# Ledger of designs, part 1: VH-VL binders against q9vne2r244to415

Every score and structure here is a prediction.

Target 1, 172 residues: q9vne2r244to415
Amino acid sequence: KLHKAQASQEAKRELQQALIDDINDEKPYNEITSDIKDFSQRTNIPDHEIIVIIWSTIMSLGEWNKKEELVTDQAVRHLKNYCPLLQAFASTDRSELALILKVQEFCYENMNFMKAFQKIILLFYKTEVLSEEIILRWYKEGHSNKGKMHFLEQMRKFVEWLQSAEEESESE
Positions, changes and structure headers below are counted from each chain's first letter, unless a header gives other numbers; antibody chains are not in Kabat numbers.
ipSAE, averaged over its two directions, is called F for ESMFold2-Fast, E for ESMFold2 and O for OpenDDE. V2 adds 0.75 times the mean of E and O to 0.25 times the DockQ between the complexes of E and O.
Where letters were taken out, [cut] stands.

## First folded at step 1 (VH-VL)

Design m1 (framework fv_mosunetuzumab)
Fold by ESMFold2-Fast, scan of step 1:
Structure m1 (fold): chain C 172 residues (1-172), chain A 120 residues (1-120), chain B 112 residues (1-112)
Amino acid sequence: as target 1 above (172 residues)
Amino acid sequence: EVQLVQSGAEVKKPGASVKVSCKASGYTFTGYYIHWVRQAPGQGLEWIGWINPNSGGTKYNEKFKGRATLTADTSTSTAYLELSSLRSEDTAVYYCARDYEDSSGYLDYWGQGTLVTVSS
Amino acid sequence: DIVMTQSPDSLAVSLGERATINCKSSQSVLYSSNNKNYLAWYQQKPGQPPKLLIYWASTRESGVPDRFSGSGSGTDFTLTISSLQAEDVAVYYCQQYYSTPTFGQGTKVEIK
């Protein structure tokens, strides 16, 4: 039991380091995707865990500004480069939900990111990393208690826009 | 060959609106963000905003919030900037420019520019 | 916003001579984790749009002559033209893309 937990943690660290190395070597995203899919098949780590590892690795590559307004723009620019990679593992409702919950947790635990949540979710929606369906499911069911009311309120206008097809300005 | 071709010069009265077009060719239009940048006569470059033609998503410089609207028509591979409530200070050459999809905002190809003159 | 300041505002350089343009950012534009500087350089000739010369502080865009080079890291950056040619007469702009894009005020390069 303990031994299996240790092996799983070692596999996750191996994936994180391999991903960092591939990014630093500037490999094309289709090669990175193929490498990760091979790793997933070899280790039996499912997509909903892989996407969380990719998110955590990408966020570890940024040196983040402490000011809320600056960090939001910084995070969106940084994440734009990795949306194709995230999308490749956002193949099921479960993996999409795992990602949105991990973004929520990250923003809650890093105070300078508290206002960044909506802009990150908007980016993932526009790049088809997150579907309208899963965003609405997350909003209605409120799966995470971490900052729940804060993030639901932050997303209210965006969710209203999704339901009515009325476009809202990103800079709003 | 990648090319961005903009609409012709415009002369407007204060309080009017202007809509500038930017027609893309030589690449997959939906694969790249389009930024808008302006330059007042004899002055430097000022960023207005960007649009993702694939999703219609936009981001604006706070200075232009409420006055600038960025849109894109994928059927004609054309991006648009509409600027309302024009002032004399809006007199400038307006450029569209392509941001490579996996870049962080450097602009690799630019349109030829559209001169907008706001005068009474 | 990150403020970009160039120096000098203008310089006159003889043909074949080295031209050096400096750009300073009010905050670091280096991501230490990926070791990349979010800085670009553009060339603008009268009546023409800006043309990308350098991105990631030191990577030369395809088709740009070897005489153009970028250097620096963090807050202090330099564009160097090793041997000025007549066609290099232009205004040069630095740009950061670490946050909301901002440009330097420009440096005019002229032949003396």
Scores: ipSAE 0.000, ipTM 0.462, lowest interface PAE 17.9, mean pLDDT 84

Design m10 (framework fv_mosunetuzumab)
Fold by ESMFold2-Fast, scan of step 1:
Structure m10 (fold): chain C 172 residues (1-172), chain A 124 residues (1-124), chain B 112 residues (1-112)
Amino acid sequence: as target 1 above (172 residues)
Amino acid sequence: EVQLVQSGAEVKKPGASVKVSCKASGYTFTGYYIHWVRQAPGQGLEWIGWINPNSGGTKYNEKFKGRATLTADTSTSTAYLELSSLRSEDTAVYYCARDTYYYDSSGEWYFDYWGQGTLVTVSS
Amino acid sequence: DIVMTQSPDSLAVSLGERATINCKSSQSVLYSSNDENYLAWYQQKPGQPPKLLIYWASTRESGVPDRFSGSGSGTDFTLTISSLQAEDVAVYYCQQYYSTPTFGQGTKVEIK
């Protein structure tokens, strides 16, 4: 019998392949979500690990333009198709934080995506995949050292907008 | 059959504006960026910019920023180039050209199909 | 901007002979992550728009005769017409699409 860590890693590989198969079969998003939730329940893989697998799988399906200005628009268009799926597993602040950290890591490791980070985070905010609270927590804590100064600077205006957009509670 | 059909020749005075059209047929218009390229008489090719007909997004060559405006009408599958504050050095044949398939690639910026060209003459 | 320089400016070749056109970029147009050269070649005949011949430095566009071939990598590229036909009289342009598109100045191919 395989060690727990090895068994968990194999289960994650199996989930990724099942997700690719579902997408290739053109299953509706609610059916894909149901398939993943069934898998999660029997394998005991938590949402914060599942959302990272979904992100990585979706990004692996794209053939990315090397130009920074084109890849940003391409990525946003591609990801819009899968926001309902990501949202289904963004149920906790832990899974939201796991996602934003993986987006940061991906953009850092794929240089043509260096300028895409802010636009992807904005997409996830507007589609309710990422909450204002978690974006602000990420910004304040700077949880990843990969490209930290670059991504913090890229997000500065968006964060300022988030901080100013909340209405003051009224008291009389 | 893929075709890009452009509007007819224009003669303009310095300071005027011109609007050139490019009507696409034979393919999914929103699946491909449209680029604009000009060629002065006896000279080489110069890139002006692109438009994504699906999003309305545009990118311009720095030389043309502030004077060129790219638009697209998806209901008629027609792209437009408007160039303002015309000068004699703007005299050229203006081409629209189709990028590679948009897909997930957002185009590669080489051009498989071209319009027939529109001669714009700027003279006093 | 990446500057594209072609040589020669004009070339006279006898029917059936080989024509060779060179194109040099001021910076590498080879993208290291996918190992592809972002370089295309076009043919333009008088009164006509340019026609795509080659893309990715060496891939021939559908319908283009096999006498046309592209080669090279990085900064130095060549378009070869192995056996010139009368219909090949035209101006040929290289184009980079690594960054904002730029074209070479053109090479005019004529029959001797």
Scores: ipSAE 0.000, ipTM 0.491, lowest interface PAE 15.9, mean pLDDT 85

Design m2 (framework fv_mosunetuzumab)
Fold by ESMFold2-Fast, scan of step 1:
Structure m2 (fold): chain C 172 residues (1-172), chain A 120 residues (1-120), chain B 112 residues (1-112)
Amino acid sequence: as target 1 above (172 residues)
Amino acid sequence: EVQLVQSGAEVKKPGASVKVSCKASGYTFTGYYIHWVRQAPGQGLEWIGWINPNSGGTKYNEKFKGRATLTADTSTSTAYLELSSLRSEDTAVYYCAREGWDYGDYFDYWGQGTLVTVSS
Amino acid sequence: DIVMTQSPDSLAVSLGERATINCKSSQSVLYSSNNKNYLAWYQQKPGQPPKLLIYWASTRESGVPDRFSGSGSGTDFTLTISSLQAEDVAVYYCQQYYSTPTFGQGTKVEIK
């Protein structure tokens, strides 16, 4: 198991470095996506792990402002450029949930991002990286204890808006 | 429907300040940056800056730094542009506009515009 | 800042004919990491705010007629109106958002 886990971790580090190299080489989005899909097929790393690696790699490319009010704006503008990559691997409920939980964990562990969670989730919703259904499931069921109450409160108005839109859609 | 409704025309003397409002409706106000753009009569469009209503974070065009102040009131879903030390060259229609649905700094919805006239 | 230059300044086209407006940026607005051109087109009629027509150089805004199309990449962009209608008389602006947003000077389209 240990040897297999080590090989898997090495493969994940290889993917992260290959993604960085592709971005630095200014490869078009479609080539990057194809490279990652080929890698996934060769290594048997599933989409719900690939999407987390893409997220972590993208965040590692940013040089983040220490102030909450500035870092949120910076993060959203940085992330918008990579939403097509994330969307390509947001193929299942499991991959979407893995992403939202990893974003929650990142924001909790980096205090200057504590108020960025809602805006990042909204970005992913608008770019079809995250579905309404998975956002509502995360909100209702709460799979992570890291900052749970803080992030639920932060998302409350957005969730109320989603539910209002759903009710209007269903009534019409 | 998404709407941005701006305050009415203003006439100011040189050296005064003006504050223009932009009330948003039909979407989650904190979910989108609001940009401000002006247009002098018969001239082209000039970007002033943006505000993130969620955080209060702002970015300004260098030309307007120190004179323009962008704020937002989430309780009323209203964004504000305050421009100080007014000159006759500041006579223009001032627009608020929402960033693109995918957060690109293009503008999918615009206010109707507020004419600010600076004259003695 | 990135300077946006449109050509021509004014254009007269007969009803039903093709109108072509060009926009040139002083530097590339193509972002290699996502292969997107940070370029939008707007229509402005007298007394009205600008109206978004095209974003990401070629994506047509919802509700915009299919006779409007955008093309180009890098530094050279084109807005095409395939069959000009009377309601298309307006000033058209290109805008880059690769950096601090800047607009072209505008192209006035009128009926010949």
Scores: ipSAE 0.006, ipTM 0.486, lowest interface PAE 14.2, mean pLDDT 86

Design m4 (framework fv_mosunetuzumab)
Fold by ESMFold2-Fast, scan of step 1:
Structure m4 (fold): chain C 172 residues (1-172), chain A 121 residues (1-121), chain B 112 residues (1-112)
Amino acid sequence: as target 1 above (172 residues)
Amino acid sequence: EVQLVQSGAEVKKPGASVKVSCKASGYTFTDYYIHWVRQAPGQGLEWIGWINPNSGGTKYNEKFKGRATLTADTSTSTAYLELSSLRSEDTAVYYCARGLEYSSSYYFDYWGQGTLVTVSS
Amino acid sequence: DIVMTQSPDSLAVSLGERATINCKSSQSVLYSSNNKNYLAWYQQKPGQPPKLLIYWASTRESGVPDRFSGSGSGTDFTLTISSLQAEDVAVYYCQQYYSTPTFGQGTKVEIK
């Protein structure tokens, strides 16, 4: 079991570096997606783990501004280029929840990103990386305790808007 | 002519930090990643990390995270490696090397001449 | 990390004879989508930095003599020097760039 856990960790590191190499080679996203799916098939790493590796890899490629007011726009601009790649692995509720939880933890652990959470989630919602369903689930019960009150407050108005849209659909 | 010219040899005491420079010429500095690779005496090559001079973005080998800092100054086409908390096992020749094709491929077509860093009491 | 293992550690070859160096990766460095092997070979002479010889497993770098050739795919790779010259005495390293770059331990080539 110990050896299996070590092998899994090595496979995840390999995926992260292969993804960096594909991005550096400026491969089309279709080709990057194909590479990752091939990797997933041979290593049995599920989409909910792959999507967080993609997130972590993309964020590792940025040189981030130390000022909260500047880093949010920088991050959104950077991430917009990779939304098709993230969307390709956001096929299950579990994958979407894993991603939003990872974004929450990243923003909590990097103090200059504390105010960036809501705008990143909004980007992912608009690009169909994250569904209304999963954002609402995160808000209600799926959220991490890391920065809990701060991130829930950031999302309150957005969630109220989503609930209004969902309620309209249910009412009709 | 593409050229990477590194700063001169350094002798440091354990616990100190060292900063090595790598001045690029003969190409557009922001078009290629600069990688750092070291070689301990009589040993093989070990990759430290890369910097994208265009964005300032960096990637580090896990072994060097927290001790290595890669920076670049586009106005002088110079990349820097700073290594802190030096130990005797950090004694090595440190190379900068160019990653080919606009931040692509981690094979290295041009290398600096190397900077010997000796860590001794 | 992908571990690169070279064999032999040292090799003595007579002038004009063939030298063969092997390199094995702990996992495949063949990228199926572009059918390329992410493997390079370097030559290092005493007191000098490594010099790129081969990339993509078999593509010779500009200015490298045609006696140097690379072959292999997936996990098993070979660097061949068809007719060893005195100037070829050096340590040779393979390197994968499929993931975080890692190098083999090196093969020292010497004259018999």
Scores: ipSAE 0.000, ipTM 0.447, lowest interface PAE 20.1, mean pLDDT 85

Design m5 (framework fv_mosunetuzumab)
Fold by ESMFold2-Fast, scan of step 1:
Structure m5 (fold): chain C 172 residues (1-172), chain A 120 residues (1-120), chain B 112 residues (1-112)
Amino acid sequence: as target 1 above (172 residues)
Amino acid sequence: EVQLVQSGAEVKKPGASVKVSCKASGYTFTGYYIHWVRQAPGQGLEWIGWINPNSGGTKYNEKFKGRATLTADTSTSTAYLELSSLRSEDTAVYYCARESGYDWEYFDYWGQGTLVTVSS
Amino acid sequence: DIVMTQSPDSLAVSLGERATINCKSSQSVLYSSDNKNYLAWYQQKPGQPPKLLIYWASTRESGVPDRFSGSGSGTDFTLTISSLQAEDVAVYYCQQYYSTPTFGQGTKVEIK
């Protein structure tokens, strides 16, 4: 079904360009969100694919430092500006899992981002883009094999804290 | 209401160590980095380092590396600065300060300060 | 490290008059990806910790009077107090957070 695959690829490229145009036009986030939702309705692209396109587009706008010690903080600062937009399409566990898997893939494929994963996930947790439930599910069984041992070790203390937070909520 | 409450003034001799505490309340302690900044009498502000209470991760100003140790106890929502091998030029008010959001290293809340005096 | 230099070291301004404080960074604190200046301003009164006034060079912190404003981009920044009040007597510090945090040496504002 090459025709459908090609149409889907063209629609995804169209969304990426429209998002770049909206950002360059300095549209407020609620207007950008409305534009994307209109696009989603016309093209029948589901939220779990939309959020991945938003992530990829946002990352394509960054001028990334090659030094690992500088790029992590740079990436977090850049992504903070787009958390409301990402959150608007992180409405299901499938969308959240798609995002965390794409972040893992990006950090694995870009050597300078190998240590950035935990900080990006923590940012998304704090801004309610990613839920505790989906982060724990990713850690236990949902993760990609790409850089598995590295990213699981990087997240170990954060996951332990998330598990401890459940106990703390009961301590009152 | 967000508050950072620091331990009381300390007087130390050269070569000693000091440990200053900063107790956080009114927010999720593990959600925000805690930075330490000092100010010598009549002088400006000097950044020492940060700790992420969530991971225990730290970063130090190179000037203090090897002498400063930042720790945090999540069970008591308390951050600590330990400074060793004290010199008279370490006499200063030491502040803890909360980062305004994750990796936004401007400081929305500050502790009241702890005066550390180092003299023979 | 990025070096922050303020001018003047001190200034005396009459009540109701405009005070301007300058801050220069040794390299740009404007981040091209978000087009934001990673620059904050603090007010410190005697015996008190610093208080955040401005972040992102020009965004006023909640609860800060509108007579305080920040401007500038890249390496040159200004804090303006449009009509100095008695309670504004303080030392003012700029701070960059583009990289490891560094502060200017401070500018003392006093009443003439």
Scores: ipSAE 0.005, ipTM 0.471, lowest interface PAE 13.9, mean pLDDT 86

Design m6 (framework fv_mosunetuzumab)
Fold by ESMFold2-Fast, scan of step 1:
Structure m6 (fold): chain C 172 residues (1-172), chain A 121 residues (1-121), chain B 112 residues (1-112)
Amino acid sequence: as target 1 above (172 residues)
Amino acid sequence: EVQLVQSGAEVKKPGASVKVSCKASGYTFTGYYIHWVRQAPGQGLEWIGWINPDSGGTKYNEKFKGRATLTADTSTSTAYLELSSLRSEDTAVYYCARTYYDILTGEFDYWGQGTLVTVSS
Amino acid sequence: DIVMTQSPDSLAVSLGERATINCKSSQSVLYSSNNKNYLAWYQQKPGQPPKLLIYWASTRESGVPDRFSGSGSGTDFTLTISSLQAEDVAVYYCQQYYSLPTFGQGTKVEIK
């Protein structure tokens, strides 16, 4: 019998490997999505943990440019291919917040991605992976302390735009 | 030319098992998934499951889990459906069909001719 | 699973007239990143397997006559036969492949 924590961790590693295998085998996204949903039901791993595994797996498959100026566009191009998969597991406020926090952590821990955060979040907003509500919640209170000054400043203009659009809509 | 050729009609008693074959030709067998779909007399189409001949991986409709087994033999380019614990409700024409597995497709472009399985006492 | 509902169950159309078949899905079968609807249409004649007519909701399979057309997006889809021929008498099925495959119940097209 394995400890529940060990069993859970092994299940998450199994999902990551299965996802890598499915992507390398060029499976249709509808099949990848159904495979992950079946896995989630069998293991009781919630969407807010699954979306983090999907993010980490997708980023692990990239061969990243070391130049900060080039890696942002590379990452956005790479991630565009996986937005439907991420969207399928971004069904709750908790899973959306888990994703934005994991993106923040990744960009902080990988120096060449420090300036990529805002562009990645903008991509996820445009593709309906992340909602305006959760982006605003992250900005006000949901963010982590990892790179706080840099990421809040990067997002300032985008957040102001979101707030201005909402205010203008309400005034009419 | 692409062809999927299935085995001949079967008559089975309740409780028996049946194994239907689907022999592929005219394409790379490991480049396509094989799905199994059945159709009871005068009824619509019901999906049973798929097999990836390249990996041997399978996916089943929950209704058939535990009774249906999908296998494939790459040396003969043949897929198999085995259905156990047969009931009269399993009387149907069973079809194999292929799907190209890439990130952009999922439609069934070629079908076998069908195999009639009759379950009666 | 995604439930597919067709209407009508059957229709009788005169030769040369337009036939219209509707298909509704219980959830959207449109992927935002590729903007494709994961929806196919099949024709089945008595004693034959289904034959693919249309995929991606509106793309005709090679060899399918141009009188067959598909339209719609998201949850609402239509198959149109612009000028019914005698050989078009068949049952028509819609199918989603957004998730594990499910089919509509079928629409019988007959000549009056």
Scores: ipSAE 0.000, ipTM 0.449, lowest interface PAE 19.4, mean pLDDT 85

Design m7 (framework fv_mosunetuzumab)
Fold by ESMFold2-Fast, scan of step 1:
Order: sequence, then C-alpha cells, then structure tokens
Structure m7 (fold): chain C 172 residues (1-172), chain A 119 residues (1-119), chain B 112 residues (1-112)
Amino acid sequence: as target 1 above (172 residues)
Amino acid sequence: EVQLVQSGAEVKKPGASVKVSCKASGYTFTGYYIHWVRQAPGQGLEWIGWINPNSGGTKYNEKFKGRATLTADTSTSTAYLELSSLRSEDTAVYYCARDFGSEYYFDYWGQGTLVTVSS
Amino acid sequence: DIVMTQSPDSLAVSLGERATINCKSSQSVLYSSNNKNYLAWYQQKPGQPPKLLIYWASTRESGVPDRFSGSGSGTDFTLTISSLQAEDVAVYYCQQYYDTPTFGQGTKVEIK
C-alpha cells in the first residue's frame, strides 16, 4: 500500500520535472501533450490528476507580483500560453472540476491571488478549458469551503451573465 | 482630518517581543490597508507588511515572516505590529502608513515609534 | 526584490536654484497594460515621518507645491525642485510599488 503511494508520488514528481524540461526546451504543445499522454499510459495517472499537476507546474514557473491588481493580469497573461495544454487534459467533467477546485485552493492559499480567481476562470471559459456547465455546477454545489463566501461573491455577476446567455440561446 | 497616532517608545532586551499600536481617525478604517515600515537610525526605509482591516488579510516581507504579526481591531480603529525574537538590528523607528487603493504608496503616516533593542 | 538606487547621496543647492535627484530601479516599474509607472517620492525632515510628494512617477499629491515635479519612465526617474526654498531641506526617497515596496537609500538636499 505504501509502495503504491510512493510510486504514485514519484510518478507525479517525474511528470512535473518532464513538463518543466519540455517547457524550457520550448517544445510545441502537441509534442508536450504527446509526452504527457505517453507518461499517463505508462503510470496509469488519470486526466483529473494530470490537469492538476499541469496547473501546479505552470504556476510554479511564475515569479508572482505581490500586488493583487498586478498579479491578476500577470497570471492571465502567463496562463494564456498554456491554455492549449490544459484543454488537452480537460477531457471530462471530473478533470474540469478538479482544475477549478485547485484554482480555488491556490487563490485561497496565496493571498495576492484572492481577487484573481474570477479572471482566471473567465480566461479558462473563453479558451474552452472550462465549460459553462462545470462552472455553473461548481457555483451551485461543487465548490470547496475554502474561501467559499469570497469566491462565490466574486463569481456572482459572471454566473448571472452565463445564465442570461443560456436563456437567450434557448429562446431561439 | 486623517490621523494615525502611534504608541510610545519601547526599550526591549534581545529575544523579547514588542507590540506597537496605530490608532486611526478621520476616515473609514476598514476602507484602507495599513502598512508597517521601519527606519533604523540614520538609515533608509524598509517595508514590513500590510493588513487589510476589513478582511484581516495580511502580507509580509519575506525578511519578517515568522517574526512579525499584523493585527487590527475594527472596534477601536487600531492596527498593531508585534515583532518577536528581537535583535539589536531591529532598533528602528516603526511607522504605520495608510495606502491608497491597495497600490502600496502611502498618503498618511503615523508619527513613528522608536523601538530600542539593547543588552 | 527590486533594488532602488538614488544619486547623488547628497546635494547642495543655492536658494532659488534647481535641485535634481535621480532614482534608478533594477527592473522596469512600468506596467505596460495600464501604462503607469509604479513610483513614488517622499520628503522626510528630521524627527518627522516621510511625506508623500509624487505618485505614479509624475502626479503631485494635493497640497504639494508646484515647484516639485516628477519625471521618467521604466527604470530611470527624476525628482526636480525648480526653485529650492529653505523649507525644502530634507532627505528625499523614491519608492517602487510595482512589487513588494522598496525604497532608495535617500538623497539629502542642503542649502549651498
């Protein structure tokens, strides 16, 4: 049991290092995606865990501004470069939910990112990393208790906009 | 008028802790971050951290993490800096300062509190 | 951390003459998305706290005399006192707020 847990943790560290190496080597996203998929098949790590590792690795590569105003735009700019990679592993409702929950946890635990949550989620929505369905599910019942009141209030207007767009589309 | 009034001078032994207060008046206390900045005698200014009195959220300069604790009491409109494990190098005038819009420039400053750490 | 370096360390200027203080940051404090320089200037007289003079590199704080002006962009900034008065004798500090706040070492302005 311990051997399985150790093997899993070692595999996750290996994936993180391989991803860092690929990014530093400036490999095309198709090649990075192929490398990760090959690794996933060999180690049996599912997409909902891979997407969290990708997120954590990408965020570890940034030197983050201490100002809430500046870090939000810095993070959005940084993350835009990796949206195709994240999208490749946002293949299931479970992997999308795992990502949004990890973003919530990260923003809660890193105070300068407290106001960044909504804009990061908006970026992922616009780039098709996160679907409208999963964002609405997170808002209603899928969210964690970490910073719950703060992040729900931050997302309120965006969620209202999503619901308005949905109703207009259905009226056709 | 906006005022930040700090507590009086302190003399401490190495290894002790000190707690400095900063009482705000003339504005909505919860609307502005309070920062703490120190200045060793004859030296420049060094940023310690900030507190958001509305949320209780804090940020610290890495140099002071684990030793500095920033708190605020909204009922008395008072911010506090507690610095532990004092060293002679901590001898300085400690200022509280109000920022503008979380931008980290400081429009109003307290008068300063001299903390002397000597054996 | 962004390192702020001022020059000169001290400056002696005659009454009515122009005083110029320079400040250099180790990296740009210009945020391209809003085109703002995250740079402030303070005046400190002995026994007093610093007083805000300039923010956003060139915006004068309310109540600050128009003889004080800030200029520059990116990494190189200047505080100018166009006609030095006796009450302007002080130490002047630049401060960046692009990241965790850091200050220059100060420039002492004295009457020549």
Scores: ipSAE 0.000, ipTM 0.481, lowest interface PAE 16.3, mean pLDDT 87

Design m8 (framework fv_mosunetuzumab)
Fold by ESMFold2-Fast, scan of step 1:
Structure m8 (fold): chain C 172 residues (1-172), chain A 120 residues (1-120), chain B 112 residues (1-112)
Amino acid sequence: as target 1 above (172 residues)
Amino acid sequence: EVQLVQSGAEVKKPGASVKVSCKASGYTFTSYYIHWVRQAPGQGLEWIGWINPSGGSTKYNEKFKGRATLTADTSTSTAYLELSSLRSEDTAVYYCARWEDYGSGYFDYWGQGTLVTVSS
Amino acid sequence: DIVMTQSPDSLAVSLGERATINCKSSQSVLYSSNNKNYLAWYQQKPGQPPKLLIYWASTRESGVPDRFSGSGSGTDFTLTISSLQAEDVAVYYCQQYYSTPTFGQGTKVEIK
């Protein structure tokens, strides 16, 4: 158990460093995706853990504004460049839910991001990183206790909007 | 500059279908919903539906459910309204309009309109 | 759906005089979390598409003359033209965007 946990943590650190190296080398996102999929197959790290590592890595690359009013726009602009990468690993409901929960946790633990949650989730919805189904599931039953009241209120109007939409078949 | 350019006037017989296009330029097509609104001669504005070009999700006014189909082609930045089983009451100018999916919510830019005439 | 009702259906006003158009929604279009009214006003002249005048109930669109003003909150809204000009002859529509978009029936403004 301990040995397995140690090996898993080391593999996750290796993935994070490989992703940073690929980004610094300015590799096309399709090549980065291929590199990560090869790593995942070799190390048996599932997509729901990979997507969280990708999120954490890209957020670590930003130098964030301390002002709540400025950091939201900064984060959305930064994240737009990595949505194709996140989408490649948002292949299951489990992966999508893992991502939305980690975004919630990040925004709660970094107080300047408290008002950024809804805008980030909207970006991921528009870029097909997150599906309507998983956002509604999170809203009803899947959210963490961290900042629960604040994030549910931020999402209320967006969720009402989603409930009025008729979705056509889309890739996950 | 933001522009919505619609296809030309159409004359159709009762029972036919019509497909109107709306080509967007000057902004990121997937960042805004496209709504369709019609106006019969001398009458008010009637909302038909909207499409989110980012995922293809749609919403229809119940009056047009089953007869209207909204689609979008992101490679050409073009939205489409197809209306089937045409009746004389469908004679109207059909407009596309841009609406930000969250934040603005009002129609800041409109197409020039497409006159669809359903003749006997 | 939210029903939008305008009054009057038509209005004749002398040049330079004030025109007032009312709009009532069947339910509140005020969103409490951001304190904004999801209401817009449009001007339509014959042969032209509608033109946005006012959004968020009271914010004037860029390029719209300051004689146009919007007021109200919740369910009751007003469009005011403080000094009617000849070019203001048009049909005016209110529109809610709190839910599925709906328009008022329109108010025709004519010179008396």
Scores: ipSAE 0.000, ipTM 0.461, lowest interface PAE 14.2, mean pLDDT 84

